# Designs tried in a protein design chat: VHH binders against Acidic fibroblast growth factor intracellular-binding protein (FIBP). Part 14

Target 1, 363 residues: Acidic fibroblast growth factor intracellular-binding protein (FIBP), of Homo sapiens (Human) (o43427)
Amino acid sequence: TSELDIFVGNTTLIDEDVYRLWLDGYSVTDAVALRVRSGILEQTGATAAVLQSDTMDHYRTFHMLERLLHAPPKLLHQLIFQIPPSRQALLIERYYAFDEAFVREVLGKKLSKGTKKDLDDISTKTGITLKSCRRQFDNFKRVFKVVEEMRGSLVDNIQQHFLLSDRLARDYAAIVFFANNRFETGKKKLQYLSFGDFAFCAELMIQNWTLGAVGEAPTDPDSQMDDMDMDLDKEFLQDLKELKVLVADKDLLDLHKSLVCTALRGKLGVFSEMEANFKNLSRGLVNVAAKLTHNKDVRDLFVDLVEKFVEPCRSDHWPLSDVRFFLNQYSASVHSLDGFRHQALWDRYMGTLRGCLLRLYHD
Key: E = the ipSAE of ESMFold2; O = the ipSAE of OpenDDE; V2 = 0.75 times the mean of E and O plus 0.25 times the DockQ between their complexes.

## First folded at step 6 (VHH; framework vhh_7b18_3)

Design e5 (from b1 with E58T S100T; at its last look DockQ between E and O 0.06; V2 from the best seeds 0.00; counts 0 for: pae E 21.4 > 2, grease 24.7 > 24.2, placed apart)
Fold by ESMFold2, look of step 6:
Structure e5 (fold): chain B 363 residues (1-363), chain A 123 residues (1-123)
Amino acid sequence: as target 1 above (363 residues)
Amino acid sequence: QVQLVETGGGLVQPGGSLRLSCAASGFTFSSYWMGWARQVPGKGLEWVSYISSGGYTTYQDSVKGRFTISRDNAKSTVYLQMNSLKPEDTAVYYCARDSTEYYDLSGYSFDYWGQGTQVTVSS
């Protein structure tokens, strides 16, 4: 709850280029210098003094608006600023937008004072101003704090409380999901991946691996308070160890390989490589499942997927189409294993893992 | 390590003037909002003025028109020019760094403070 002491009157001062400069963390002086270099004095005939005054007026307006941008629904309901709805949406969307280089440095880290102490280093490494780094980090924290205790759709809650586009709300859902579960994203082996690659995988995990995802009624009233949409379903993760039988039972492993090879003969360009490496690939994917029962094991998920599946397949030069054919048949053929009793668990695991692996695979 | 060192306090008669200075070190000064707060005897701590990283200023109503905050980014220094001083301005004045870019005339979120400088207005 804040009261506005300043009336903006007839001035909106919504120049999109100046807003970007302010968001990027330039001082008024630096912003004026950049605007002069753009040729605006030549285009408009304005003096440098007029440009400086205009830039200062815009910055003052943006500072007055910033409190409302922290709680976007309040921007819609205030009467001090005369801003059209389309410009309100632009101000909100751009305020919460973020740089790829920045989010990749903090993805999966806790949104806390410890990570905030690292922002000077990130600013130096990325070339993004410290002010912009702090704004982006504070936005991530603000969204996380609002939604961390809410039930239901993480995306819908973000969209309703911050009035973000569907795309940006999904991106923030991924950011807070990663921060809550602390996935490792910064290892050298993962540096080829974009934020978009991780966000795609986060969407699948939110949809399929959280307590509310599978459509089951809550089994334990106390679990609902612990198993919010940001939290992985602990019972699901604990059960994943049961998938070990697919590689520990020699007869199941041999039959699984036989079914996949029969289905893919003549359809896979890398068939001989797949046949030779089937047991190693299957052990890799099943052992990832077995490790997911602990928070430490969840942290290494993407490292494990890249090391156990993506790197071997890239080394053998699998085209993406062959990766898709293999993953589809690898998953489906388990349904024909008479001795296997965890079909629903398998489907839930591989439904997400297939999508993630295909997205992580850059051929 | 962040350090803020205030100077310029003292004893002055009503209607007089003082200029406070705050030398800052240990951080990228130009990227931070800076402010002044004061501890009035028996009333507690209250904000006085903010200056944004971009140079925009905000004042508590009781000091508007009498106090002027300014900054010199090249010297990493914040100033508070206090004119037309009143006995109720008697306080310990603190220079402070704002933890975030936040514009809220009714509140503050300072993360680092100086040691304070005494301002006494009496005849």
Scores: ipSAE 0.000, ipTM 0.106, lowest interface PAE 21.4, mean pLDDT 82
Fold by OpenDDE, look of step 6:
Structure e5 (fold): chain B 363 residues (1-363), chain A 123 residues (1-123)
Amino acid sequence: as target 1 above (363 residues)
Amino acid sequence: QVQLVETGGGLVQPGGSLRLSCAASGFTFSSYWMGWARQVPGKGLEWVSYISSGGYTTYQDSVKGRFTISRDNAKSTVYLQMNSLKPEDTAVYYCARDSTEYYDLSGYSFDYWGQGTQVTVSS
């Protein structure tokens, strides 16, 4: 018995169940039918006519509210609807909530390309109503458009302008970030990954690899006001080519291997495999960095990580713990390499990559 | 042409009652939410109550329990029964058509208003 907290009073009554139906994209007729099927008539003693009227009234209310929901602060400032703050928050939160299945279909794609056909296909594939797909897509687009023009923390901007929870704001930040950088997420090799996995990686990248991460606003007034948190730090990406020395210099590579192997000897269950594959793994990780220097190749980051690191480790049946140990030592050992001059760059790169890789490595 | 005509305003003593009427024409009345707003001289417009096409009602806290909004779709008329009137209720009362399509930055969702009717509560 979903205790529909019917707020009886001067307050705009928001039936959460009806709201859900509305958000899910059901017509009034379908919503009524669903409510009838739920046994509401028997529970309340209401007639079908009353139910229809009630549902219709709610839908009308929601329709009116929808405009406000496009700019959530307006919901707080409007004088028409008396909605308690908690209910306002609920309305906003649920309106901007999205289906994971939906976001996985659109993650990394250009948000401007959401054609009716595309959404229809997604609707069919996921079982989500077209209307709901449209709402979700439009929400993504709306948030993207708004924050694209803003400087500062992406999450903060989203939270401030759309009054979303921290969690939802972070999710949207990830969506926006992926859309902006056009990360490929739809490839077969990535299908095992959830939105949460990508969102986790997005968070790390936003924190560490964007211009906002370095705290200094580009001093160049002529530099096109790149959104600090949406865009990867171009200078950083360009500098990543310097990491190639770790694999190109045989002496450094050998020394690095030696240090890692010495440190991990007796600690890894897959030590032999690690030792045998060290050079390949290192080359893979460093080459991913080098590839990031090219804007066009940034989209392949996740695919490359999976192919060059995750899959090889999985093939050798690395436990997650060993992966963690390896990545920790792999990263740390570089600090002991005489002649390597890019320690800060390495730390910035591997600090994020380590977290991403561990998240991508599903047991 | 959409028209809203308010009637029923006047002078009343505190504790008294008034019934406002708004006659609507020029549109399908039953399809629209209707509302009442009031404006005190020198103050901003405030919503008092609105009613959905299906009869759902809401009220400002200040008038809750005292005012009742109702509508007669057959007569294309919305009503505001005001009981237990207070001096603070003194204002020009406006009938308004609520629109789902129009929302101004001032926080109002309306597209048409009446000319207003003066309500004065004074001893």
Scores: ipSAE 0.000, ipTM 0.211, lowest interface PAE 13.8, mean pLDDT 88
ESMFold2 (binder alone), look of step 6: mean pLDDT 82; pTM 0.825

## First folded at step 8 (VHH)

Design f02 (from e3 with S99T; framework vhh_7b18_3)
Fold by ESMFold2-Fast, scan of step 8:
Structure f02 (fold): chain B 363 residues (1-363), chain A 123 residues (1-123)
Amino acid sequence: as target 1 above (363 residues)
Amino acid sequence: QVQLVETGGGLVQPGGSLRLSCAASGFTFSSYWMGWARQVPGKGLEWVSYISSGGYTEYQDSVKGRFTISRDNAKSTVYLQMNSLKPEDTAVYYCARDTSYEYDLSGYSFDYWGQGTQVTVSS
């Protein structure tokens, strides 16, 4: 069968467990995916002290990338495409961070092409035995293939969702990829967001969910956020899910989206709608205040805070210090007023929003 | 609205058998990995078994060879056939949907849970 021909031709890239699962009647795609998941459990089990957090350590990341090398070459791009952009970006970042000095100073020029003589030279310079040097070099060369496929998948995913031209999709992927300063073909474009944070923001924009920075909320009443398989900071995702539960009201959700959208566009340098976003933020705050309280004093304070915020934020950029200051002053002003209704709900909303915004900024 | 409803629990003697069923609704059942977890009174939740969208299965070591997980995508139902039951299998059993699609690298993580069904193995 043609399926058997694939295994015969690619046995070096398919481990025996994948082959066995296929023989048991599973599709090649499913067998590979299951083996990858089993690999995560093996890595987790190997380190008894695997943290409660979903923070991926460098060893786990490298081993997962290695396991993807066992995927049939025909399906590698498809399998990688199924990994959310934020996870792809994190895996790429973790891969390069795992051994940045080795990759950039020792192996940087050898990753694309290397000879036996080049390996001998590296061994001499690093003091590593030729056997160990060859093994390490070969491992990085093989894993690099997966990393490059992930980068390509990220570009394709962004382009497909936003219907962007190739140029715009590549620009976004390039900014995300080089934001961590691991590999530069030029100067780093952004200084405020980490590669992971930036990719996380892009993923949320693409999914058009709770933070829907582009377009309107999904028409499907079922939460698409709950259907997406995202390897993001679980604490941040929990905050977003809590915010969504707290904002059964469209006005609160629109306010949240406006704040996040303004921050993201400012940081990305894509701020053609920045003025509109500040106007929408102002309108949203007034609408929210009206629904949470009939107290004129509270509404007047919201208006005053918005007016104070609008003018200083007319710059090309939304500074993190101003965001923190604004949220703190807003919360303090609400708490200072006697008779504010729904204070507990509002406190939870503002706390969650503050947490989300702070996590989007590396600083 | 996502719902998972378990049935089939009860009291059984050691060495007996029970079949748990979990009826799912509110999502595309065939696209998700499904699993079973249990909570022994006074202890935390323990993963028991999972089944992929393609039918691959894995089991906790203590239940291998005794329990069988299966699914019927046409009925949006997942099953757990429990044979050779032991007193230590006494627990509340929960059906759960995995947050992971088949290519997720995060491992096992359940986002929606059923209400649970009590399984008691004693004389």
Scores: ipSAE 0.000, ipTM 0.141, lowest interface PAE 20.6, mean pLDDT 48

Design f06 (from e3 with S100D; framework vhh_7b18_3; at its last look DockQ between E and O 0.01; V2 from the best seeds 0.00; counts 0 for: pae E 21.4 > 2, placed apart)
Fold by OpenDDE, look of step 9:
Structure f06 (fold): chain B 363 residues (1-363), chain A 123 residues (1-123)
Amino acid sequence: as target 1 above (363 residues)
Amino acid sequence: QVQLVETGGGLVQPGGSLRLSCAASGFTFSSYWMGWARQVPGKGLEWVSYISSGGYTEYQDSVKGRFTISRDNAKSTVYLQMNSLKPEDTAVYYCARDSDYEYDLSGYSFDYWGQGTQVTVSS
């Protein structure tokens, strides 16, 4: 308590470079060494002793600020540290920023003590300091715990409670969403995908496949107040089994194929391949929907999408434009099927799936 | 039934200009984003430009500054003014309807297109 009094009334000067070193988990000693290597002594004319003292002072300040950074609104309302608003925003944004390599290793995993034990291995694998890994992990967990009890927009809640930029809030929404649903992202077939790819898909799913997307508050009082944006709409998922008729009914399948082929004839470079593989592709897409009815299979969503659609199209060297046109017509043509009664369900499913597939379709 | 009919294609010398027109019918034209795509011989379709219902426009990098997309909602027509044409612009050009109202400009989603009009740029 007495050490905090020294900073009362004084503008807190924050060196961004030292802050970066601190966030990266370097000790004072290592930070000083890195600063020396950067040529700071030659630039400033400072002695090594002064540099050490300066670095130590910053680290002390950051340590005191860290408690406030766990609840960013407290940083804004506190009177101990005189920090300009722009600098406050910087401190918060950088503190909650994460390494892409790190998030890829933990994405979809449970944010539990068990996963925390694995951070040693992740640190070694990525080259990120253990301290930095722990900070990032704890940030993920903290955000998760706060928003899991909240109703409404996941992104808005994150932004409001942690004062993150829209971009960073969206990223955290994706992380929370993946952790909650335990999507498998670590499979070899998914290694080519970036966090950005998954985040994009998460956004679409959050918007279209969650309870929050339907806007109807479950009227059932006994329905555990599930976080509307974190949880997939169970009713929707259960209804997806109705889509099986598109591939199970031979007449519907054949008609659907005919409609798509008629529309795309002369438009695709890979038309012959598409026509030949239409049934398989359709079965793949519809079966993915059917699997989502089971919670255990939700974990394999991305792997299934890659295996059942992305890889087959890649193997036949589909250009992205052809994939786009195909998916558009594939989805749209279902509306012309007189025997198909689940158009709204189909649109909800394929609207999201189409976007995800197109995002996943890259080298 | 949704119909899109392209006109205005033809043979032009390098550096020349063409204006393509697309007459749309069978849907509420003013409510949809419209666009143009092209297909180079032996290659897949590529998007060229699109225009929103509100008049927002986007262009492929290869045509930026040379092509201009516009629309007349009263006539249910979308236009593509092509200036400073190059041999590499030679393709069949297709008028297309965009199915997505999505704000995310990262993805054009054409669900219908016309029969196309041939544009040939040659000396």
Scores: ipSAE 0.006, ipTM 0.245, lowest interface PAE 11.1, mean pLDDT 88
Fold by ESMFold2, look of step 9:
Structure f06 (fold): chain B 363 residues (1-363), chain A 123 residues (1-123)
Amino acid sequence: as target 1 above (363 residues)
Amino acid sequence: QVQLVETGGGLVQPGGSLRLSCAASGFTFSSYWMGWARQVPGKGLEWVSYISSGGYTEYQDSVKGRFTISRDNAKSTVYLQMNSLKPEDTAVYYCARDSDYEYDLSGYSFDYWGQGTQVTVSS
């Protein structure tokens, strides 16, 4: 009958503004009120009753499309709705988009059955509607569940299965990487950091510290080589304790300090502060490495980096340029230590850690 | 397992100075924030100061500028230098280890305490 003709034979009209209101979790009534305030009745000459009917029709269409949005390749192959390719991409990308305030509240949390209280609390704190919070959390969980056992590139798998832009797929890769490894992001010392700061660090760790980054390491009996980007490389993390020689061997520590100070004299505005604190900063960075040996819970990585490096340097008022120059020379000078035999391990650790520290160093 | 032992308390005249020490054992000292709290006679426990694993410090308003917290990770020891002491500083001072769990709104939650050392400021 006419109801069936509507679902099969209708041309799909999609208003981007109404789609945003639906995604944001507004009721039809509230969405109509917001549309009236925007001046659309004056622009179009429509009545409020027509606007309400139009809004309801759009919401009905979006509810019918939502199942397809959960599996985006199915949207490309469906024949029920006549949706141009450009609008398909827009529908998918916006459905999976998320609010900075929301992701920052859940980052590093387990992506499992969440409690209603947790999402209610986040909704109240952020001002994001509960419906939108649920959609965003469900999207994170859906992506995680699809890719958690997949081999290969995390970003590529997300792009292939969800048809997201490169930027959004990289963001989701960071989100699922953090959830898989349970990084702490909510402590007071970390509240100055944005999702973008954490995502930058996640990209470096995914590229350099995961099993997918392993080039020639022996096969772990419990692991498949280089096919699982979500998992930190257990052998790499175990090996990091070997870096403690840089601070436990007094001769190596003194020589490392001497090389860095010689390279930086006359070049660093905070040279006196750096010279006085070198051994404490080095011990901090090396001890972060040693803590990572227990990779089942790497929870405190970012807390430790902020406490052991960012806070001391900020307290001494280091400009970012001096931090960058210090980290470069601190890392490079180890290559001149004749008694140090873990150069590849050091490069792998510090190559990522330098990038993370520079990104974390802001106010 | 976790042990915190305070020393350095005693009797001091108003305006005097005193240095408290806390020897720690049974945990990876360098990984934990440490702090001091005090029990003023007739009052509840109140925090005094804390120091992060990296040396960042905070103080209660009533002691800011007079007290200095520091740590020596090689000796697993935290210190409290107390200058310009007042009679209202009279208390039992406790060394404390900060929890590694998420904080409440105050931002601090201590999970282990020493037995305390008495500080008495009297003329």
Scores: ipSAE 0.000, ipTM 0.107, lowest interface PAE 21.4, mean pLDDT 82
Fold by ESMFold2-Fast, scan of step 8:
Structure f06 (fold): chain B 363 residues (1-363), chain A 123 residues (1-123)
Amino acid sequence: as target 1 above (363 residues)
Amino acid sequence: QVQLVETGGGLVQPGGSLRLSCAASGFTFSSYWMGWARQVPGKGLEWVSYISSGGYTEYQDSVKGRFTISRDNAKSTVYLQMNSLKPEDTAVYYCARDSDYEYDLSGYSFDYWGQGTQVTVSS
């Protein structure tokens, strides 16, 4: 017996008790061992109390969710529907902020028999109402949809430029697409952008506009100069000053890129801000492109300008208070679990499950 | 299967040093953020440090300037160099892997943990 057999739905090779232990977070090998041990305890009249505790039940749920997430996407929803009713109730209690319709969409009407009563009980316990959960979740969905649309636009621009400039840019395609193959398989998937990927996209946009401009009438010199002055206004220059030290050292620059990636991974607010800046990216970069492409010494300025559009998220710059409330509400819902470990692990699994559910909901 | 195995713990006097190692297997190590957390006797779990796939590091205030996290992608190993150890650093130290899931909107969080290694600081 293997976990692969579970994923393909071959239940003839997997004992029902073993399957349930696997859903509880045990490896197949450990599940078999525990099932055998449980059978022996039942037959000998020994107590199995040591095999269960409230703390361990939550930990097993975390591992169960992780295993479900490693299942083939085509089978994921069917495996979720097989979650025992007791575990379904626990998932509802942990996901206070999830919309009832969204939960029912993924888990089917298995939850509808007791869903309203279960949610009413949760509301009494936590003070969280279905109306507040629905509002926060709708806001979350809206932000996520914007992020998906922005990512899709970047992928389309890369693919179009690659096709137009295959002779010139094939090395970029080899590095970016083969090293980061998720761009090819997951157009609807939310993917965090590395600074390298973002810089590559920015270069492609500049190249496309520079190439397009070859056949166009010259723009008014005054308007071009005004645009450059706007891009180098006082506030923007202060940002460049703050990043200057990191540009001087490649290792420090890589460190700063990683910090930006951390902020992007953790915060929906940054993605919302990037949407507003997406249309401005071309204007700012094109206005300085000629100077940046002529001298290696000024390429560091290009890096500073690109960093402006992927600046690390800070709490005072988050555009949607509802998104923060949604995340904070999740944190509050974890209060009944012991320690930071349970909170961190649950946060991880919940975030990943949200993504899978959103994909199924939107697909 | 994902496995994380910690080594290097032990007994040390206050002011001493220890280096912890975590050998990882079952995944593409270089693609993941890694970190260290500790379970202090009588207290809950607390994060100590983390390191990104690109080498960016962060530390808890209580260990900043005393601890250094590093990684060797060729060996699939992450390290925690602990200097100027204090009795308050006595804990079981756990190696952990951050999730690479594209839909993680919770921020920096870990999905796999090692078995832990005991560090005791006493005179």
Scores: ipSAE 0.000, ipTM 0.107, lowest interface PAE 22.4, mean pLDDT 45
ESMFold2 (binder alone), look of step 9: mean pLDDT 82; pTM 0.827

Design f09 (from e3 with S99T S100D S109A; framework vhh_7b18_3)
Fold by ESMFold2-Fast, scan of step 8:
Structure f09 (fold): chain B 363 residues (1-363), chain A 123 residues (1-123)
Amino acid sequence: as target 1 above (363 residues)
Amino acid sequence: QVQLVETGGGLVQPGGSLRLSCAASGFTFSSYWMGWARQVPGKGLEWVSYISSGGYTEYQDSVKGRFTISRDNAKSTVYLQMNSLKPEDTAVYYCARDTDYEYDLSGYAFDYWGQGTQVTVSS
């Protein structure tokens, strides 16, 4: 429509409140009028306050995060930045991992009368159906596809290679996807969970744990190991101290692994990939880890985390184009998050992801 | 205005095959999950199969291995290929669009239905 053409053509006039009203089915002009009149109840502020509270249980946390997953990507990022950093990763990880565990457990059952009864029971407690969970993965894939197509179109038209900011790419993908696929939900409009939301969560985990190691077989084991042993051991231990808060809970460590798996598989929209397990330590990775530090616990944690978080990028099951797109989105997300992390940590994280892509393409 | 129109039903011998088609209009077909459900005479509706926008498929246990759901987004059409048909497969088959509601507790989540097409398996 003309209203959508205006919205897409002049995004500088569109803030999160106007975007929210537009998603609710209001015209752009009506949304602007309502925003000016302060007719919008700020639910994001209330949600942020509740997420910072100590009065959270599993059921309540799930409902709060479910509401966040329907928020526009820009709004979600603003809300996340208002939550204390120590709780940001924890809450997001628990929700995304819960979704992965839910899908995996339910997909292990057949869709028959019995499964329908099980879905009714689960929906009563959580307010989520199997179809809702499956739709999240399909929407993730749709947004992923649109972002890739838009990047290609931009390069073709301007004859330049751009890496759009993570926030801009997600906002643009959401707007274009909605404009081109204008189907209605029972409540008016479907809100999409962005690829950037999953990438953001995965980055928080990998950035804290990877510290420049490329996984099972580095390109120059002897030279690179010596450099890491000299320069990174102290910083590596400091990062692992931060992870101690996150990994002290065994369930939370498992949720971290599930989050990465969910984000990476979600982008493909292939549920069978959810059952792939990242297992089996190569002898090479163990030997590399042994040279990076003299502390056995640190080596063991390093091996476990690096294997689980970088291995998916080297899977033969993934098209190379999908791996490149995922790494480009991670790159964009990392740069957008520089404000609350040290530049050196982000540079090491990026080095690890580039190494993963290089290994997949040349090995 | 959402419309779903089924074709391809008929009479077939046990062990035979039929292909059902459902032509959709009035919405962005490629964005929706689509499904098939059937109503046996004198009984309630029974879910048969789902296909996602991305091509992921799911089947009821009793038809798994015998039925195949597929879609052609260019034609806004969803298909149900039915092989090794049994007398108990006799029913009116309905094409349906997945609901937009995220918390549908019914388990089927269909919000729009076609008129149905009769499938009869008998000698």
Scores: ipSAE 0.000, ipTM 0.100, lowest interface PAE 22.2, mean pLDDT 45

